# Ledger of designs, part 26: VHH binders against E3 ubiquitin-protein ligase UPL5 (UPL5)

Target 1, 342 residues: E3 ubiquitin-protein ligase UPL5 (UPL5), of Arabidopsis thaliana (Mouse-ear cress) (q9su29r532to873)
Amino acid sequence: SPEALHGGLFMEFKNEEATGPGVLREWFYLVCQEIFNPKNTLFLRSADDFRRFSPNPASKVDPLHPDFFEFTGRVIALALMHKVQVGVLFDRVFFLQLAGLKISLEDIKDTDRIMYNSCKQILEMDPEFFDSNAGLGLTFVLETEELGKRDTIELCPDGKLKAVNSKNRKQYVDLLIERRFATPILEQVKQFSRGFTDMLSHSVPPRSFFKRLYLEDLDGMLRGGENPISIDDWKAHTEYNGFKETDRQIDWFWKILKKMTEEEQRSILFFWTSNKFVPVEGFRGLSSKLYIYRLYEANDRLPLSHTCFYRLCIPRYPTITLMEQRLRLIAQDHVSSSFGKW
Short names: E, the ipSAE of ESMFold2; O, the ipSAE of OpenDDE; V2, 0.75 times the mean of E and O plus 0.25 times the DockQ between their complexes.

## First folded at step 8 (VHH)

Design y3 (from w3 with D103N E104P S105E; framework vhh_etentamig_d1; at its last look DockQ between E and O 0.01; V2 from the best seeds 0.00; counts 0 for: pae E 18.4 > 2, placed apart)
Fold by OpenDDE, look of step 8:
Structure y3 (fold): chain B 342 residues (1-342), chain A 123 residues (1-123)
Amino acid sequence: as target 1 above (342 residues)
Amino acid sequence: EVQLLESGGGLVQPGGSLRLSCAASGFTFSDYAMSWVRQAPGKGPEWVSGIYPSGGDTYYADSVKGRFTISRDNSKNTLYLQMNSLRAEDTAVYYCARETVYNPEGYLTFDYRGQGTLVTVSS
């Protein structure tokens, strides 16, 4: 029940003995990966930015559609409450809808360039010219083609009979944008908002929450910082047990990380902490410092992590080559789970 | 003069065991990490196993892991390699090698090695 969720979440994975906050963080990440997986068709990647997601208008065909979006709202709210960066970015239009804000022409510039240009031309055309040309023959209708079927949607009552002219063209464009981008996902937004609200105190409507944010703020909350991971910042927030900072293995470790791709670095971080992303504040924004422990076992063993404690256990590797090989093996296991290339 | 002298090689059947020894002289044995390397006929040299000066830390190539055990007796200036479950592919000349101080780049290098002892695994 939603009420039960307010008391905190305890997560356990099947066939695993791990429990605690690290497991919870991992759960949020994995669940979000499934929810926003394009294969599940609940959400679509934005045309302008493949990292951003918008509700799929076609998802309505699923009888469980409302439940999925409500669930998604709850999960996202919980992730925010627990300050877990799940790496999900919302489409601007979707964000605006959540905030209860009107979608402007500028908001669709990158989403639908053709429509943007067309609307802009309509608005910027000389009024006399526009009217002399019968408003380009436009009426208050939207023509859609879905699955090979053409449909005409009236933008207002008797829109088919209402000609566009220089005086009402602004209204026409506004209605067109609303019908094309807002109306199709209205139900999903409502369901999402409902789920989201369930996790918030009854005193704060979801619209109020989103209205207080810029899209970039939300991005920061859900994804973390936009900047590449700072190795120096990472190192500055790491403590050592069983190693000295001056040990060659520690030097090798950071050199290897520095040579890694951002994706590989994130994989290592995830293995280490169950965080895929770093807060906007950097590593200082994490719940604790990170720790590297010496693993007193075979010197060629794979690293071990205790994510609940942000502890990485590393053998005293004899060579940097071996260390790199082992770290890269760890990174490879987690690379396939990214929402997209950053 | 630094000297490393391997012994214990011979003919053994598959599945058999053999213990190699390396007698070290001419340097403070307890201060250096030691390794075994091998070279099979027609192949390049292959690192097999290593041990740190204190004897507490050991490491192995994947090909011999679980079958071979490296050890040392610093009081006797002797390095050992216990080889169990020997296979035909283990046939090679085995060399005792002294490890150099690791370079900042972290490469394993050797400054001295013995003449080697031949291990032949054949039915």
Scores: ipSAE 0.012, ipTM 0.350, lowest interface PAE 7.8, mean pLDDT 86
Fold by ESMFold2, look of step 8:
Structure y3 (fold): chain B 342 residues (1-342), chain A 123 residues (1-123)
Amino acid sequence: as target 1 above (342 residues)
Amino acid sequence: EVQLLESGGGLVQPGGSLRLSCAASGFTFSDYAMSWVRQAPGKGPEWVSGIYPSGGDTYYADSVKGRFTISRDNSKNTLYLQMNSLRAEDTAVYYCARETVYNPEGYLTFDYRGQGTLVTVSS
């Protein structure tokens, strides 16, 4: 629990201490693993970039969530002050809110590509066609679902009565983005910012720190470099269909992956799952186990994947050399991969 | 915003039946192939059934063929799954999913899913 985390890992951060840098670094890693662990439901991973985190709007169910986000803000500020790279990446929308900056349509492009494309289409549709179709029947409302209940939220006063047209569709999109991506996490952002400011308030004005940065700058400051993918962890979270774990093809598969570069390994992971990076807590942080399925086709076919099912489909290759050649082809040929959110 | 809302889940005895519904909004429903996907506790997601945009051609996973029937009503923007002869292993959260328009390799992929509806098959 968050309270157990406070009690079990407490250290004096506002006072000088004689603790060595290795102990402090280990403390940060342990604390961040707990904070960003999906089972604690404080943060969510971005659907389109699994390495990035944003506050979970549903965390408000826990009455102690403000304290947890404030604590998290302190931890991140301390990591920056001590130059400890904890391997955390933030979603662009979350970063912009910390900086006090407006969220634009282009800012959600990599956060939610489907919403981005839909809004882009609304803005780019021929004005005469759009207006002659009554703005596609759109009004200034947002349909939402929270905890299994679908609700309608007015984007402005009397939004149900305000038709979208070619003259106000930009306003509509701006309000929609704010209510969909920014508003649900406002309290969490506020509390994170309070904790962050407590650590840095006298040397850097609040929010001015984040305004001076691009997201990529923050990525460099917080990421501990790209940790290697653990092949053993990957293997431990993989099951088989049409193969036995003891089959020579399965032994060949893992040996080949161990020999691949980290870039090649990430390309295989992406081909298999549409995720290029492993969660902070390892493969157990994915929504399910991974699967290797046998293709009952010609024994020299390229691998296939069903990314929403975390399935990699391979034939029973006759030699390790052929398997390696085919796997390296998909690792170096991004055109053959499929991409999906689910 | 594309929205999919599943309903009709619940507790049912083995051999029983349930009908799931999925209300779709925020897109032209009749232009998209749709699927049901399920996830049992502690297991990976499993594709269950799919239906083409016109509603004529349907397809099923081997585990449910002959027992489940997918259908759609494009005038009501609604997808259905009729589940008969339910078994304990059918216990799962069932998701309504829209097939993505990006599919250059022909793989079955999805760009949106709903929040899910829980089906529990138990005596």
Scores: ipSAE 0.000, ipTM 0.155, lowest interface PAE 18.4, mean pLDDT 76
ESMFold2 (binder alone), look of step 8: mean pLDDT 83; pTM 0.836

Design y4 (from y1 with D103N E104P S105E; framework vhh_etentamig_d1; at its last look DockQ between E and O 0.02; V2 from the best seeds 0.00; counts 0 for: pae E 16.9 > 2, placed apart)
Fold by OpenDDE, look of step 8:
Structure y4 (fold): chain B 342 residues (1-342), chain A 123 residues (1-123)
Amino acid sequence: as target 1 above (342 residues)
Amino acid sequence: EVQLLESGGGLVQPGGSLRLSCAASGFTFSDYAMSWVRQAPGKGPEWVSGIYPSGGDTYYADSVKGRFTISRDNSKNTLYLQMNSLRAEDTAVYYCAREEVYNPEGYLTFDYRGQGTLVTVSS
């Protein structure tokens, strides 16, 4: 129950012995990965930014659709409450809807350039010219073509009979944008908001929460920093046990990380901490310092991690080549869990 | 002068075995970790196996683990690589190498390596 969730979450993975905060972080990430997986068709990638997601209007076909979006709302709220960066970016229109804000013409500029340009022309055209040309023959309707079917949707009562002119063209454009971009996901937004609210105190409506944020703020909360991972910052927030900072293995470790791709680095971080992303403020924003421990087992063994404690256990590898091979192996196992190219 | 001389390479059928040797001279062999590296035609060098000075600790690339065994005889200043269950992909020039170092460009290299011995695995 939502009430029970306020008391905290305890997560346990099947066939795993690990429990605690690390497991919880991993859970949030994995759940979000599934929710926002394009294969599940709940959400779509935004047309203007491939990294961003919006509700799929077609998801209504699923009888469990309301439950999914409510659940998503709860998960996102919980992730925010626990300060877990799950790596999800919301579409601007979706965000605006959550905030209860009107979608402006400028908001769709990159989403639908054709519509944007058309609407802009309508608004900027000389009023006398526009009216002399019968408002270009426009009426308060939206024409849609889906799967080869053309439909006409009235934007207002008797919209088919209402001509667009220089006096009402602003209203026309506003209604057009609303109908095209807001209305199709209205139910999903409501469901999401309901789930989201369930996790908040009754005193804070979800609209108020989002209204107080810029999209970039939300991005930072959900994804973390936009900048590449700083190895120096990472190193500065790492302590060692069983190793000296001056040990060759430590030097090798950071050199290897520095040579890795950002995705590989994130994979290592995830393996290490169950965080795929770093907070906006950097590694200082994490709940604790990171730790590298010496693993006193076979010197060719794979690294181990205790994510609850941000502990990475590394054997005293004899060569940088071996270390690199082992670290890359770890990175490969987690590379498939990306929402997109960052 | 430091010298490393590999021997034992040759033609072998898939599934066969081969034992490589490396004779070391010009340095205190027992003080250094030793490695085998290989380079296949058209490919970059690949680390294969390593052994600590005492011979007690060995390590292998995943590609050869369970099939190859590295050993050393410090009394003879000799490094060995027993290669079992050989595969076509094991075809390469095999080099004996002493200590790993960084070149000025920051890439891993070895301070000394031999001329290599060719291993060809073919039916």
Scores: ipSAE 0.017, ipTM 0.372, lowest interface PAE 7.5, mean pLDDT 86
Fold by ESMFold2, look of step 8:
Structure y4 (fold): chain B 342 residues (1-342), chain A 123 residues (1-123)
Amino acid sequence: as target 1 above (342 residues)
Amino acid sequence: EVQLLESGGGLVQPGGSLRLSCAASGFTFSDYAMSWVRQAPGKGPEWVSGIYPSGGDTYYADSVKGRFTISRDNSKNTLYLQMNSLRAEDTAVYYCAREEVYNPEGYLTFDYRGQGTLVTVSS
């Protein structure tokens, strides 16, 4: 019940008072840190928007997963009611499912950019060209891999026998999106919604609540404090190629980063990884280790990065002063100015 | 004017080899990291391989690792892709691409590419 959950909020934290605004916020933060830790089986970070979480379809391996998602729904509802920003963001697909809204092609852009681009190409291809190429050999099937097993799923009755053409490609894309992004998390969404509703006065369905919001509104309600960047944690999750950990350039690099402001540190992180903020669980929550690669060019060049691979490429700078100057240049907003390339 | 001109594509049997070339002009070639990107019929573009300006550091997509070798000759302003043990899945148009240095969007970004060269792997 709500009263039972409310009683849990007054649980004593070690070294803190039994109740109070700080104790309440700390409790929510600790609970959410555990629930949304990607190392657990419950939630995953989205591939093309690392800040966001979605239910893990594979969480069904744990027979208690419905209870955990129901509990999570209660925690989120309670956080919203108490206006506690717990530092989590939801994937757009998950948000739309909670709102009871259909997932369109445009909605998966940040969830799976490869699928988005492929489906967009299928829909926008010249009809005559598409039909002349036998619909690119496509049929109404979806290839999946779940828990290590690869399967073929028919998107409609006799889907393996139904060729895609210019007349039915919209239906194909709609079914593909539903089967890939909505269907695998339906149970998790259902249980989350049940727990969420359990906390609402007057039995308002979650669809009614979420349908009245834009995703950005929910982001503002749930996004909490941004943890200061731990340079020690950063260093512990960084590997090297073309440098040894004991090289003076590596020692200089970390010294410079420790001297930078948090804003400058976030700019370097963004340049390196395209992530401006560290996940709630620290650098362990990033999708990959970070890498410093040696750039075999003139020793005074600006750093390079390959953000999809979390690679920062620097030359063997001859002095710490030069390294600091170059790193501060890429931390400035003016160095990263766009020229309208995308 | 930046120009990238791919060549060396063609029809080859499975298990065969091809060597792609990319002639670069209009910029200081040795200052830029370069990549090969491919696009199979009906699929989105797929990054294949990249090489840093010095030519000392190379990296590959998992799908081609061990079979493809990227290289560059900075004295000839030329990028190469040696493709060995070719499979039907390697059939695509292959593009030479110049990498951008700053990418706030979180993925590999290219500011110039060529018109591509077609590689067809068929029995």
Scores: ipSAE 0.000, ipTM 0.184, lowest interface PAE 16.9, mean pLDDT 76
ESMFold2 (binder alone), look of step 8: mean pLDDT 84; pTM 0.843

Design y5 (framework vhh_7b18_3; at its last look DockQ between E and O 0.07; V2 from the best seeds 0.00; counts 0 for: pae E 18.0 > 2, placed apart)
Fold by OpenDDE, look of step 8:
Structure y5 (fold): chain B 342 residues (1-342), chain A 122 residues (1-122)
Amino acid sequence: as target 1 above (342 residues)
Amino acid sequence: QVQLVETGGGLVQPGGSLRLSCAASGFTFSDYAMGWARQVPGKGLEWVSGIYSGGDTYYQDSVKGRFTISRDNAKSTVYLQMNSLKPEDTAVYYCAREEVYDESGYLTFDYWGQGTQVTVSS
């Protein structure tokens, strides 16, 4: 049981380096923050939702880029296996690619509104009108601009010579979408999938895994609940050692948390448990209950945590003001580690 | 006055079993976590197992699967069922009330019993 595991790791009373589940959770979170850091240019924030990430097509310029994506696939797979919410959201197109699903016109509606509207007009235009206007002069090509260079990409063999008309316009649009959104990240998807699969115990293709999920399911698995943290739920899943529930310090503690921003609350949670996010089912979904312990130190010292056991150690602060100051200080130290906000 | 009295220790052969009991008095038993620690001669105190007031249990890895901690709030008693005992389990076993952290951030207990000797030998 998780409790037994926690107990086992806690037996070290001496100055040993922290090891165990808490450290592992923290590692997942930090590694993912680094991987999905925009500064590393491996992933980009989605145009339609800045909280979501997609592979950077330009990452191909890095000779190590395949290894990075493979590594990322492994890390994400491991995080899922260990039920660690790392707080990462995938772009819809990226998700569809992982699932081996075709990208539809509707899937790009919010990603590229201009292209969506253009394609929609092409498809919905009167066939006779469309043909009488020479298919608007369109041919089976995509014009792209990468790194300041303009290029014309044929969507099919001799696409430059193939005119778009009312009969083939659907195919044209499908090919456009594929070339624009799927093809540029194809290699990254393959590498990611390879890494992901390597971590699966069963010879289950990664496509099969993702195909069985809706995007929101994956969101829940990686990010946890979308709703704000429930303090009541938090409290309901917290036990006390060295404190009574009726102690003023405990009352103060929860009052302070209620006054905190969502980000501050998450920082406290992370300090406490090495979890930045809560499972979709709430605090019940965590590996154990949370515990507040009495710290027998000077009443002005900072709290301590044993994340492997979900233990928060708090002095008997003499005032709510002092407690708040100390807790906010803890929260501030962890605020800088956010790569995405809901 | 808080009192913790351990019983159930003794001599047992390897592979044998013992059940330790700790009778608590002088406080509201159900409000406190209880635990067991042991001390091997010449070594420091080692935490063995604990049970929270809510009933959650935790164990040291070395005793996991072999030892079981339980409590009876009506009797104000905590138990440690020790199965598959090994020579390395030989120690004085202490009953302890709720865990606290000292000024150094290390786990300790606010109250201890007198201890009971457990000897595992062929």
Scores: ipSAE 0.031, ipTM 0.475, lowest interface PAE 2.1, mean pLDDT 87
Fold by ESMFold2, look of step 8:
Structure y5 (fold): chain B 342 residues (1-342), chain A 122 residues (1-122)
Amino acid sequence: as target 1 above (342 residues)
Amino acid sequence: QVQLVETGGGLVQPGGSLRLSCAASGFTFSDYAMGWARQVPGKGLEWVSGIYSGGDTYYQDSVKGRFTISRDNAKSTVYLQMNSLKPEDTAVYYCAREEVYDESGYLTFDYWGQGTQVTVSS
């Protein structure tokens, strides 16, 4: 990282490398949770898909907003380079702008369903009926309300004088979408792209990178799949130190994990690796195999982990009941953890 | 007071060997995992190796087969035998005590030594 914003969102800590890559993954996750937290006014959740984020147009009132968006671009680029799943999803409109692609009506379906439905009705209304009703009285304007004040924005030169009809309604909708969704975040997108470019530009321009993806591909890279965890796949990608695969403790471990709920399984995965979600290609998509290490300390001790090495450390528990109690305690501690409920 | 004191650094040619020592005091040494980290010029701090209280060891990939961590609980000392040294091993090496218990499951170090310089150059 070429610079850090002190007193801002992300800081370089002394001794980060001493804690290993698993702690770095957690730092990316936590930093992104703060960046995308709506309370920080940088990003908003999409109204009709609350899992997804887009830049907040109102963030421009903060004179430091360009620096924050540039920093965010750097963080996302680094997360992609290191294959760190940071637990965020981008709004389709934001993604398309990063890709340098035009926003269509179908692209705003989950961003603003009310406008989507209204525009779709305008475009699909019978042409003769639409024209006989004076284009519903529409002209090429966008009416806005800010702090109780209503303003009129012309969508093109002399827009107040240009009536909408069946021949130009597509143009009207295209301009309306651009002015409502793309124009307000143009600076934020620009600054994000600059930060992103600084990390990746010598090999892949930002627009070229995003154009090569579907949104679902980016979703998988940044948040990971939400498919049920395969315990058999997990077991197949786990090696042992201080245990043999045939040990009773190993048999007990996988039986207990199989009985856990998906939420508990995700908590154990996070405790073990700092990854909340399995890659779409399964456990082979992780950066390393997983390991179960024997603790030679007290036989009733809670599990430990070294997440930067994908190591779960457990004692040789004397009974399956004790092992289950200890594992469920760890899973319950992490069940209430929030990773990106923004 | 917890104290960790590293010794054994110095200048060595590529392919040479060094043995680092870390004398620990102020705590029950046998209860703690211990480790080594290094401050590489231009890259920041990175972990190198660790050893659990029970003697199990772990290494970063770049040093496996070349470095050996060990401990002597009777002397409260952890060692790092560094063989086949390369110029990229040039760093300040720190001894660190691993936190005995971390309910979050993250590897942390709570006490550090002052470091010893290792320089590998021809």
Scores: ipSAE 0.000, ipTM 0.135, lowest interface PAE 18.0, mean pLDDT 76
ESMFold2 (binder alone), look of step 8: mean pLDDT 81; pTM 0.805

Design y6 (from w3 with V101I; framework vhh_etentamig_d1; at its last look DockQ between E and O 0.32; V2 from the best seeds 0.00; counts 0 for: pae E 7.2 > 2)
Fold by ESMFold2, look of step 8:
Structure y6 (fold): chain B 342 residues (1-342), chain A 123 residues (1-123)
Amino acid sequence: as target 1 above (342 residues)
Amino acid sequence: EVQLLESGGGLVQPGGSLRLSCAASGFTFSDYAMSWVRQAPGKGPEWVSGIYPSGGDTYYADSVKGRFTISRDNSKNTLYLQMNSLRAEDTAVYYCARETIYDESGYLTFDYRGQGTLVTVSS
């Protein structure tokens, strides 16, 4: 129940404050990592903004999906109440649905760029040219492939018989957007909102919280760093050529990386792979494993990389001190950027 | 002491398939990334494909992507190349090569290469 859950969670946070704040933040992060893991089919990433999540319409096949979305709403509400950043971003369409706001064409630009461009073109075409071409042959329907089946959905009564023209094309686009982007996640949004509201004051309407925010405000409240960097996970997804995993240079490398700041670690990752951030799945979410190759040259040379292959090339450094100095040099932003600076 | 022995070459028709093998000995095979390189008559060597020590990740030249598959069996110290949809321009001597380190110019070096196996694609 809400009362039992609220009391139990308060007891847990109270005890966590006595034992350390980092454990509380890690609990929220681990729970959200499981919820938003794409393999659990509850959420999916936006195709045109990979950082953002929205409910997966296909999650309806799981009979327990309403409970999972309600639970997610409770977790997010509790994270906001306790000002814990859980490291997730919501798609704009999902945010607007939570706020009870109408979705406009401009709101889907980063959700589905192809649909955005097509609808924008329909609305901006010269009215006489559009009407002379029978509205490009459009009627008030949406063609979809749902659960492997192709289907035609009427956007209004007798939509198959209603031609799109320059006077009604705005209505067509509005209905198309609603049916394509809002309707498929309506149940998930409803369940999320129930769980969210359950954790907040019942005297405040559920939608008033989100209506008072810009999406960027919610991003700030929920987003910490993109993902914590786990050195153990990094090491577990790294292989070697010209070195053995038991070589002292390999042991030195991981010890140095572990004591670097997160900013320095991200710089090394970028130098190695051209990726600035680790996926929410961890290093297994990258396109391949990472590799450390032996570099033949003088044992004091700077590392090289071949980022298309996720290869970091280092010489057999004679001391840990020299390796650390060289790695910190490549972690600095300006090592390769001297021409482009003010 | 390092030995790389290629086999499985022969004459095939365009669009056909062939599987090359490379038996490795004299070193710890599972510690090294391996490659196939080829040399067509009258041309210089061309890198074809590579595979990492674990056998999980593979990489290919653009000219063979989607047609060739590299693999390895570390328990048998054997490297393989499955070649499908063969074309006349795939005609070459194919060499098994051990990847080792990058040189001072940034080129990946191959410290050992076998004697090769001839693949001829002709109708």
Scores: ipSAE 0.019, ipTM 0.565, lowest interface PAE 7.2, mean pLDDT 78
Fold by OpenDDE, look of step 8:
Structure y6 (fold): chain B 342 residues (1-342), chain A 123 residues (1-123)
Amino acid sequence: as target 1 above (342 residues)
Amino acid sequence: EVQLLESGGGLVQPGGSLRLSCAASGFTFSDYAMSWVRQAPGKGPEWVSGIYPSGGDTYYADSVKGRFTISRDNSKNTLYLQMNSLRAEDTAVYYCARETIYDESGYLTFDYRGQGTLVTVSS
């Protein structure tokens, strides 16, 4: 159990590698980084928001990909259960599919503007005009181009023979949206849902879970707060051992953090706690307070961390310049993987 | 002079409970994380539990998790260890220790510890 990992990790008497909750958090983050890495082609970045991810329709070509989606569902479920913000954002359409909700025209407005506008025109056109123009020559088919191949997909039985008119144009648009956005990722959604459900207690259907949430709620759960990290909040939730709050090194530390980019700040946080992101409620939402410990070693040594206990150990650096240099080195080492810019 | 004085040890039956205390003096108690360490006869020392200065956060070894509770009263400069559901394997001398910085290996280190109090769990 994850709880079992916490014990004895920092015992003076054991020559064992440190394991614990911090390691688990790090694992969640790293696994998600790999899963949602574009090179793996399991997920694609959303067209409307590059920070968000949707299953890659093309992933179904690989017979092993469904298993990956099941695995992903499990990992995400576990992350949620452990209240670990892994920094993943889901596409709206993907979220709706998970919730078992119908995709509306408005839901695709930013995803496919061309299709949105086209559908909107079809729906809003004067009925008499629309019918007098033979429904613009539309039939219940979707033309798709995948991997250089053009296909015509019937939206209903004998769709090729069914003309669109003012009476059935709503149905046409609904079917078009479903076929374009829902159907291509249906298997991935099913696999994900299966994996997700496997981790839930009491056989709660995943749809029920997602139906209870707004997308923003899920964002908060997986990503944490949308706002930049508050240094003041960070500081307010930090205690010191071997340092006084009034020590120059502590002052320097927070000044340096304040000057850092958000990405650098997150890297420091990750180094410190194995959390890349902060909960929606801020630092108070973390499992514990943060701690800065004095490291009684060479004054030029790099900081070290004990992530399981949210401890950052810092030498008594003689200058702010040296401290900054060392902290930036730490930040750089953890910047290598990102889902994108927030 | 820094002093740590443990008390509360004794003989207890398996399944019983015992509460240890540690009186601290000679330093600002509220500024330091504190730990309990134990040493069984013929065995090396074992870390048991720790508590941060404010007392809000605690941590435990797996062997005692769910059974032991560490606490502190900074106004009294006293550290406590409530031990429930005691087992024979809990028999040891228990030491109160002041936490310091981590050594080069990243292990928790202590700069001061008391003389210890003996806890014996036997039927």
Scores: ipSAE 0.063, ipTM 0.577, lowest interface PAE 2.7, mean pLDDT 87
ESMFold2 (binder alone), look of step 8: mean pLDDT 80; pTM 0.798

